# Ledger of designs, part 33: VH-VL binders against q8ssq3r676to911

Target 1, 236 residues: q8ssq3r676to911
Amino acid sequence: SPQDIAKQLTLIEFKLFQSVKMKELYHKSWTISKSKFENSPNIMSLITMSNKIANWVATEVVTTPHPKKRVEVLKRFISVAEHCKKINNFNTLMEVISGLSNSAVSRLKETWKSLPTRYVNSFNSLQNFLKTDENWKSYRQTLKTKETPCLPYLGLFLQDINFIEDGNSNLSSENDWVNFKKMNLLTSVFTEIQYFQRHPYFSFSTHQNIQTYFEKDIVILPEKELYAFSKFIESP
Below, E stands for the ipSAE of ESMFold2; O stands for the ipSAE of OpenDDE; V2 stands for 0.75 times the mean of E and O plus 0.25 times the DockQ between their complexes.

## First folded at step 14 (VH-VL; framework fv_acasunlimab)

Design f5 (at its last look DockQ between E and O 0.01; V2 from the best seeds 0.00; counts 0 for: pae O 14.0 > 2, placed apart)
Fold by OpenDDE, look of step 14:
Structure f5 (fold): chain C 236 residues (1-236), chain A 124 residues (1-124), chain B 108 residues (1-108)
Amino acid sequence: as target 1 above (236 residues)
Amino acid sequence: EVQLLEPGGGLVQPGGSLRLSCEASGFTFRSYGMHWVRQAPGKGLEWVSVIWYEGSNKFYADSVRGRFTISRDSSKNTLFLQMSSLRAEDTAVYYCAKEGYQRLYGDYYYMDVWGQGTLVTVSS
Amino acid sequence: SYVLTQPPSVSVAPGQTARITCGGNNIGDKSVHWYQQKPGQAPVLVVYDDSDRPSGLPERFSGSNSGNTATLTISRVEAGDEADYYCQVWDSYSKHVVFGGGTKLTVL
């Protein structure tokens, strides 16, 4: 079920999230191609998983040739996204929405037109929630109100850290000492991450078969192939 | 496997000069800070110098500032320590060491891999 | 300059727990790292970032850091653990790597 998918992905991704150590974030190590896996292995694992899931969502849609079945696939993923939001898993929520927003999927106009209004509205609402307007104001406001367990969208933390790093020198221009302002900014982000790492989703049971499916069985297509399949099932 | 090889040690007279080298392999050399640490016979570890990135940032212990120069050649994966105006108290085993983390912003630098060291003896 | 203070020596019987302390002003606000050095050998990292262990190090090695004291703990001490141990920090004010004076661990 969509709920099961949401729960199991939450368990998988939260484990990855919880395994992230602050040392992986200190040096923007995840942004350096030659050493990111060495210096930020857990961050990279989560990023890899996120990309995998987003791609998987798109893959599932465009590889469903039957129009009616394809609509059902859309419904399923929208439902997954709804459940993710409900259980305060915003990371997986972002992944699913990203997958559904992939150009290969969004171009399927006939498929989307066949989607019931309820699902369309849900999808639009979720997209609106994740909109970047005013620097993710809606999402940030919501996140501030959330208690654990919660899986925040890691990408935004990484973005914030990047902005802090890029916008501030490591040393103070005044005395050539460590820039404590920058340190405080980073510490604030780290503190928030650590807060959300405190409590996992203990109430969720592990479904090993579903976990194994996501670990070993899902198929993802390259972007070019996604688009090719999309064009094949719905001609321009 | 990360390896650090330290040739260049030897006997030198007071006031003399010596250049140490450290050849690195097994990791992305340019991405890590590199340190020199020395140990006088029967004494503890003494930090000497660090170089970050491709030489834009260098720091020295007070005891060697103005006399020693740290540098690196990323194209050759080699770290250098140019020592001048050598003194008897500079006699020590000199270790090159790799930082544990990729060198960017931070204040928790440590050395995760050390060379075997090279002996520098300053004596008349 | 920032100073780290270690006891010059610690003795422990085999199988017992050794604790090596490293004192420093507000050292708890810093990241402390520990190195093991056996006679005639180069130092080896045994603990970093207060309590993290490098790959390959046994769980017998652990670290903690709070207040003005960092501690390296070696449980179930073996004869092979006899060595000099050094704590280390980065001092951002002086821009120095700072080592403690070292502690000789003797296994009785």
Scores: ipSAE 0.000, ipTM 0.494, lowest interface PAE 14.0, mean pLDDT 92
Fold by ESMFold2, look of step 14:
Structure f5 (fold): chain C 236 residues (1-236), chain A 124 residues (1-124), chain B 108 residues (1-108)
Amino acid sequence: as target 1 above (236 residues)
Amino acid sequence: EVQLLEPGGGLVQPGGSLRLSCEASGFTFRSYGMHWVRQAPGKGLEWVSVIWYEGSNKFYADSVRGRFTISRDSSKNTLFLQMSSLRAEDTAVYYCAKEGYQRLYGDYYYMDVWGQGTLVTVSS
Amino acid sequence: SYVLTQPPSVSVAPGQTARITCGGNNIGDKSVHWYQQKPGQAPVLVVYDDSDRPSGLPERFSGSNSGNTATLTISRVEAGDEADYYCQVWDSYSKHVVFGGGTKLTVL
C-alpha cells in the first residue's frame, strides 16, 4: 500500500508538473498575489496540490488519537517517503517530509519516541538528503545524474528562478548585460524542467480507488486546527 | 519553543567595529532565513540584512551595504552581524528574527519570531 | 525604493474596531505582514500573507489587501492592544524588506 500510494501520487503530481508552461515562470508571476492564479495557473495547481498533501500528512497524524495507531501512521508515511525517493519522486518526498516536520507533528515527543529505530533512522536519512545545507548539495548531486523518470522538487526550481531574477552583480548601470546573463541562466533552468517533463512514468498504472481517495476522501484541517488537535492528543 | 538570544551589543566609537551574535534554539536553524532589523531610539523598524541558506544569497539595506556582513554558523546555531565603519546613525536596538515556518510554498519573507534585541551605541 | 505609508496614530475606544492602513503603489500585488510592538518589547507577528494569523493569535486580528491599500483590522479592541503596529513587504526590485513608518494605536 505505501508503494501504491507513492506511485499514485507520482502519477497525479507528474500530470500537473507536465502541464506547466515556461511562460508561467516569466517575471516571477507566481509570486504576485493578485494575479498568480491568472498568470501561472498550472504552477499554482501544483503548489496547491503540494500544500494539500503536506497538510494531509500532518492531519492524518494529529487526528489519530490512539497512540499505537498514531505510531503506525508515522511508519506508513515514512514508508511512502522511502518509496518516493526510490522512484525519483522528490516533489512528493518533500511534501511528505514537510508534513511530518510540521510543528503540530514534530512536537509529539511521546509518539516519536515509540517509533522503532529502523523508521527513525530512515526518517533521519531522508531529512539529511533534503537538507538545505550548502545550497541543497545532497539533493542537487542526485538530480545531476539526470536519471529518468523523475519528478523533481518544484520549489527548488522556483527558488533558483527567484535568485536569478533578484540576483544582480551590478544593479546600477549594466541592464543589457544583466538581461543577457539572466536569460542564459533562466534558459538553463527551463531546459532542465522540460527535460524531466519529457520522461513520464510510463510503467505505472492508475489505481482508480486510490485516485478517487485523493480526489474526494482526503481530510485537510486548517493549520490552526492542526495545532489544536496536536495539543489535545499530547498535552504540553 | 523557538528562542533567539542576543548576547552582546555595547558602546563603540565612530569608525569602530562590533560583532553581534544571535543564538537560536527550538527549530532546525539551517532551514530558515534569518534577518537583522534595527530600531533607532524613538524611531520605527528598519530592516538591515537577510541571509538564506549558509553560503547562499545575502542582501543588505543600502544604508549598511559594504559596512556590515551577515553570516551564520549552522554547527553552533548562531547568526552574526559584523559591523564596521560605524556611524552615529547606526545607534539602535538590533533584533535578530527568524523567517516564518515553511508551509511548503508559503511566503519566506516575514519574521515570525524575534529576539529581545541588543543595544548598540555609537558615540565618542 | 518602495515606500509604505501608515497613519502616525489611531485612537479607538475599548470594544470598538480599529482599522490601520498601509498604503503602497500596487501593494495588492504583494504579500503584506503586520507586527505589534508594545513599549519596551520586541515586535510580534500578528498577521502574515495579507490575512493569515499565526497559530494562537486571537480571531479579533484580521487583515486584507487590495489595490493600493492593506488594512489591519482589530475588532473588540482591548486596552492590551495599545501598541505600535508596522506593516511590511518584500520589494523584489530593491531587494529589501520594507517596513511602514508605524501606527500608534491608543485605546481611550
Scores: ipSAE 0.078, ipTM 0.558, lowest interface PAE 4.9, mean pLDDT 86
ESMFold2 (binder alone), look of step 14: mean pLDDT 91; pTM 0.947

## First folded at step 15 (VH-VL; framework fv_acasunlimab)

Design j1 (at its last look DockQ between E and O 0.25; V2 from the best seeds 0.00; counts 0 for: pae O 11.2 > 2)
Fold by ESMFold2, look of step 15:
Structure j1 (fold): chain C 236 residues (1-236), chain A 124 residues (1-124), chain B 108 residues (1-108)
Amino acid sequence: as target 1 above (236 residues)
Amino acid sequence: EVQLLEPGGGLVQPGGSLRLSCEASGFTFSSYGMSWVRQAPGKGLEWVSGISWSGSNKFYADSVRGRFTISRDSSKNTLFLQMSSLRAEDTAVYYCAKEGYQRLYGDYYYMDVWGQGTLVTVSS
Amino acid sequence: SYVLTQPPSVSVAPGQTARITCGGNNIGSKSVHWYQQKPGQAPVLVVYDDSDRPSGLPERFSGSNSGNTATLTISRVEAGDEADYYCQVWDSYSNHVVFGGGTKLTVL
């Protein structure tokens, strides 16, 4: 079931990733509140799905009132994250780890103490892989191998584009050389995105009932309700 | 209880350097963006710098770009502001602030918790 | 850089309604946040995302945002509301947080 969940989320999110057009990334269009859904629709679909899955993970933990069952929920999501890394789905991996790292979940000290050592070690290893130290060194080294199929973490591409746009945008209109440098840097990011888009997960089969669950049946709590549930199930 | 504590500050000569710290507790530090905001005596709030939850994106006001560096250390739950080439106009109370929404992606920032602030005085 | 404009001061009698404006080009397309600051204290969030109240804030604090103007409304003003009030946005074009100049609310 963890393996199946990882594969189905991979199919859902890769379809969205594959639909992204590079024009959606021009001029930081996905950051412009008024027009982002019109000008960057596939980026916004990925962002919306990612926020939903991260929240879903946190919601499932804090809405499981029995301590022993809640530990099993942690084990299940850590297993999903392990499978995501194994199949090179780093985007869903980041979503699941982010959900487990939510303040409402991480504060559950008694629940985390009950987690078997194998899962603690796995969770720590996955966090270390995604750590931001030295500009995401561990993650970037893995992505550099160019293994496919792969669903990269979208957020880092967006952050790199934002840095290139902001860091190189102060030129005079007569500085064509600096504009050329900016375009070369952006093109390198776009080329990498397109490289991974071209290698789908052909060997995975759709399980429609699982996909319908993620489309229609996901339970999501607002942030303050996550905290309230968390404080109810484990007092300070 | 979410708390931000700024223990660093002080008197510095023009051209000098100072590093500010902000120690965070009561929330998952690595999940939230952080900012530095300053207020000169008798003046309004001025945003100085921001850093994304991951630390990959760093932003600076024009008045400090090239002189200040924001950083974070998630292992110590600490936000830093390294200030150099300080000027008299950098004299202010410096606040650290926690951005209020925990999500992987967001295109807006607000500051739901502020530190008590620390005074930096740049004077001969 | 994006600019937010606030009146420098407003005065209001106790029990009446104060309205503090925040002007900006197309501010209605942005999320506006409001902070209260009393002398010698750190700012406190009183409205976020145009009109949402933090938990524990009285319902008499409210906000609106459309066109080129956002407004913080404080109904049934109390002496304890006397403070400086700042509006704030994130400007996605510059990647800057922008504050207004602040408005000193005086309760007569």
Scores: ipSAE 0.199, ipTM 0.590, lowest interface PAE 3.4, mean pLDDT 86
Fold by OpenDDE, look of step 15:
Structure j1 (fold): chain C 236 residues (1-236), chain A 124 residues (1-124), chain B 108 residues (1-108)
Amino acid sequence: as target 1 above (236 residues)
Amino acid sequence: EVQLLEPGGGLVQPGGSLRLSCEASGFTFSSYGMSWVRQAPGKGLEWVSGISWSGSNKFYADSVRGRFTISRDSSKNTLFLQMSSLRAEDTAVYYCAKEGYQRLYGDYYYMDVWGQGTLVTVSS
Amino acid sequence: SYVLTQPPSVSVAPGQTARITCGGNNIGSKSVHWYQQKPGQAPVLVVYDDSDRPSGLPERFSGSNSGNTATLTISRVEAGDEADYYCQVWDSYSNHVVFGGGTKLTVL
């Protein structure tokens, strides 16, 4: 069920999230191609998983040639997204919405037109929640109210850290001493991350078959192939 | 074939206004971020403005912030740049450009397809 | 503001390898993209995300990025490669797309 998928993905991704060490967030190490896997292994694992899931969502849609069945696939993933939001898993929520928003999926106009209004409204609402207006104001406001367990969207933390790193020198411009302002800003982000890492989703039981499915059985297509399949199942 | 057409350039006086348009075809317009980039005569490329695929995120160069407004109409597959309080230094060929691919973690702009460009001349 | 620095010009003989550099503070932590612009034409993407190549571009075009320098490499240079080349990044602090000043590649 969509709920089961949401729960199991939450368990998988929270484990990855919880494994992230603060040292992985130093010096934008996850952005350096040569060393990102070495210096930020857990961040990269979570990013890899996120990309995998987003791609999987898109893959499932564009590899469903029957129009009616494809609509059911959309409904299913929208339901997964709803459940993710409900259980305060915003990372997986972002992945599912990203997958459904993939160009290969969004171009399927007839498929989307066939989607019942209830699901369309849900999808639009979820997109609106994740909108970037005023620097993710809606999402940030919501996140501030959440207690654990909660899986925040990692990408925004990384963005904030990048902003701090790029906007501040490690040394003070006044005396070449340590820039404590920068350190305080970084510490604030780190503290928030650590807060959400405190408590996992203990109420969720592991479903091994579903876990195995996501580990070994899911099919993901390259972006180019996604588009090719999309064009094949629904001509321009 | 991905195509971007920019019909809206022209001559305008300092302090005047002009609206550029960019018509997109050959791809799902609503799925990609878009940008405006300009090039003054004999000069290099200067980024002007960007907009996310959904339109919910807009970015502006410091040189145009408060004067230019980027927008898009998905129903018409069209990107717009409303320019106001135009200055002589705004004289340039203006290019619309399509974002290359979608990223999971935010918008990262690079431009894989460019329009032919339209000349905007600000002169008294 | 974040600044990208390119040499104003690079010259290379046909068949040789051209290297165009793009300097920026810790640019290795950013994704660098490269554009080719021929006279009277719009720019064309030739390298993105440091080293990825768009479909249809020859393998002669490659990119690298490390430390404070990104490099566009054009092997077996042809007369048709003569153009202006621009590097570009996204600056997360200012939320700006930033271009280098451009490099004129001359094929001797």
Scores: ipSAE 0.008, ipTM 0.487, lowest interface PAE 11.2, mean pLDDT 91
ESMFold2 (binder alone), look of step 15: mean pLDDT 91; pTM 0.946

Design j2 (at its last look DockQ between E and O 0.13; V2 from the best seeds 0.00; counts 0 for: pae E 4.8 > 2, placed apart)
Fold by ESMFold2, look of step 15:
Structure j2 (fold): chain C 236 residues (1-236), chain A 124 residues (1-124), chain B 108 residues (1-108)
Amino acid sequence: as target 1 above (236 residues)
Amino acid sequence: EVQLLEPGGGLVQPGGSLRLSCEASGFTFSSYGMSWVRQAPGKGLEWVSGISYSGSNKFYADSVRGRFTISRDSSKNTLFLQMSSLRAEDTAVYYCAKEGYQRLYGDYWYMDVWGQGTLVTVSS
Amino acid sequence: SYVLTQPPSVSVAPGQTARITCGGNNIGSKSVHWYQQKPGQAPVLVVYDDSDRPSGLPERFSGSNSGNTATLTISRVEAGDEADYYCQVWDSYSNHVVFGGGTKLTVL
């Protein structure tokens, strides 16, 4: 079920989120290709999981050849995204929306035209919530309520840290006031991350079969194969 | 076969206006961000402007901010650059370029396909 | 704004390895992309995300990025590799795409 999938992904991804140490975020270490797995292991685990889930969503759509069943796959993933938003799991919400927005999926015009209006409206609403307009205004307004339990979108924390680090690079590291300002801004982001880490989803129960599926049985395809399947399913 | 085609260009007086278009084919236009990049004669590449796939996010180089407007029309598979208050220094070949798609955390602004370019000459 | 520095030219004999550098403050924290431009032609992407190759590009083209320097490496250089090469990043501070000044590769 969509609800069960959303809850189980929440449990998996929150465990990874909760493991993140603030030292992993220093000096943008997760961006440094030769050392990122050593210096930012829990951040990299989240990033790897996020890319895997987004790809999984796209893969499931394009590898479903029957048009009617492919529409049902879209409906299921939109329902998963709806439940993710309801339980404040914005990280998995972003992953599912990203997968459905993959060019191999978005090009399937006939499949999307067959989607009932309810699901079209829901998908559009979820996309609007996640729009980057005015520095993520809609998403940030929701996060300001500090409602818990919540799994925030990791990528926006990383973007904010990059902005703080890049914004202070032109001032050179020769100025103690610049270093103090940078540390204060970073501390504010770290405090927010830690706030959400402290409120687990204790009310959710594991479903071991679903957990094992995400651990062992997920199929992902390279981007070129996604496109090839997409063109086979719906010719130009 | 992905193609980006910039029809025409032209001569224009300083202070004048010109609208460039870029017609896209061979890919799902509405799924990709787009950019304009220019190159003055004998000079290097200079990024001018970019636009997200939905058209909601628009970015401009400082040299053109307030004078140029980027837009897109997905029903026509067309990218536009409205140029106004043109100066001699705006004389260049203007390329349109398609962004590459990446993973959720691999969204890097790179241009995987480029148009042939169109010459804009600003001369009094 | 953020600045990328490339040498104006590099000369290499056929069959040898060319290395074209792209310098920037903490460029190792950014994703670096490389373009080849032959005279009278549009640029062509040859490396993206530091080290990844587009489909159809020879394996002779590779890239690396660490610290303050990104490098495009072209092994077993051929006469057909003679071109201008540009590095490029996205600068999240300014929300700008930034190109280097370009490097002319001459195959001797």
Scores: ipSAE 0.069, ipTM 0.531, lowest interface PAE 4.8, mean pLDDT 85
Fold by OpenDDE, look of step 15:
Structure j2 (fold): chain C 236 residues (1-236), chain A 124 residues (1-124), chain B 108 residues (1-108)
Amino acid sequence: as target 1 above (236 residues)
Amino acid sequence: EVQLLEPGGGLVQPGGSLRLSCEASGFTFSSYGMSWVRQAPGKGLEWVSGISYSGSNKFYADSVRGRFTISRDSSKNTLFLQMSSLRAEDTAVYYCAKEGYQRLYGDYWYMDVWGQGTLVTVSS
Amino acid sequence: SYVLTQPPSVSVAPGQTARITCGGNNIGSKSVHWYQQKPGQAPVLVVYDDSDRPSGLPERFSGSNSGNTATLTISRVEAGDEADYYCQVWDSYSNHVVFGGGTKLTVL
C-alpha cells in the first residue's frame, strides 16, 4: 500500500539521515567529487537514495504503457506523497514530488488530464508546499513547528550550508582571525540537523520484503531513457 | 513558445554589485533547472552557475564561487544572479538558459533554450 | 579541470558534409551536447545527449560520441549553417558544465 511504501522509505532514509555526521558537512566536502564519498559517505548515501527514489517514481510512470494503469500509478505515488507529509517525512516527500515532476512525467498531458481532480489538487498542494518562493518560506515555517520524529529535506540543509560557506570567509575581513559569525551560522544549521536526528520512527515496523525491494529490486532508468519511454507511451 | 527574457545588464565599477534577472514563460518554470552562461567579447561560452528545479541544489564555476549567488522565484517565474565583487574579467554577455531535464540532484546539464543575453560591463 | 578541445575552424563547400570534433578524455563516457551560435545571437541547442535532436532541427544535424571524441555532423551544409559551434558536457569530477572552445564553421 501507499502507506507501507511511505513508512518503509521513511525508515530507510531516516537511518541514512541519522547516520550523517557533522564532520561530513564541513568545507562543502560532499561537493568535492574526488573525495565526497570518502569525506561525506552518509550524505552521499542519502543523496544517492534520494535520486534513486525520484528516478524510480518517474520510471514506474513512464514504463506503464497502458494509460489507465498509468493513471493508477500516478494516484499511488500521490498517495505515497500524502502519507509522507502526514508522517513529517519531507525528504521522501520531496523525492516523490520530484519524480512526478520530472519532465518525462510532466509531459504526459493526457495522462495527467485523466487524473481525478482530487489527486490533481493534492499534487498541486504538495508542490506548493515545497515551492522555493521566499527561500522556502512555507516549508521552513512548517518545519519549525515539527517535533521528532521528523525527517527534514536534506537538500535544503545542504543549500543553507553552501550559502553560508560561499557567503562568508573563514577569516574575518577585519583581520585574519576566525570568522565567528560564520561559525555561529554553521552551528545553527548543525544544531537543527542534530535535533531532527534525535528520535527515529519507533512506531513503524520494518517490512523486510519492502526494504529489500527498495534496496535491491527497484528499476531505475537513465534520464535519457525516461524521456524516450515517455515519448513512446505518449507521443508529442 | 518557450521564452527567456533578460532585462538589465549594465555598467558597473570594479568591486560593485549587480543583480541579473531572467523571466521565463511558455513552460512550467518550476519543473526545470536553470543556468547562467556568459560570453566575454570575442570569446567562447563559459558556464557560470546552475540551479536545480527546486532550488535545493546550486552549482558555481570556480571563477565566481563566493561572489555570485544564483536563485529563483517560482511565483514570478524568474531566475536571478546576484553578482558581487565584480571584476573586469566578469565583463560579458550573460545568458540565462533552461535545462533540458529536471532532476533533484543535478547532473547531465544541458541547455535547450537560451535567453537573448544581457551585457554586463565592469569598468572603472 | 576537464577540458574539451575543438578545432578553431572548419571549412566546407555547400552541399557537402561538415564534421566538427570535440575531444576530451574518455568523453565517450559523458553525454555531449552541441550548440550553434550565429553572430549577434544566442546559442541554440542542435544536438543533445550525444545524438538526439531538438524538435524543429533538421535531420541534417547529427551527433556521435565514442572514445575520446564526439562529433557533430552536418550533412548537406547550407550557407545558413555558417556559425560557431560549441560542444558541452557535465563534468562530475568538478561538478561543472564545461564548454569547448568553439569551432567556426565556414561555408565556402
Scores: ipSAE 0.075, ipTM 0.578, lowest interface PAE 1.6, mean pLDDT 92
ESMFold2 (binder alone), look of step 15: mean pLDDT 91; pTM 0.943

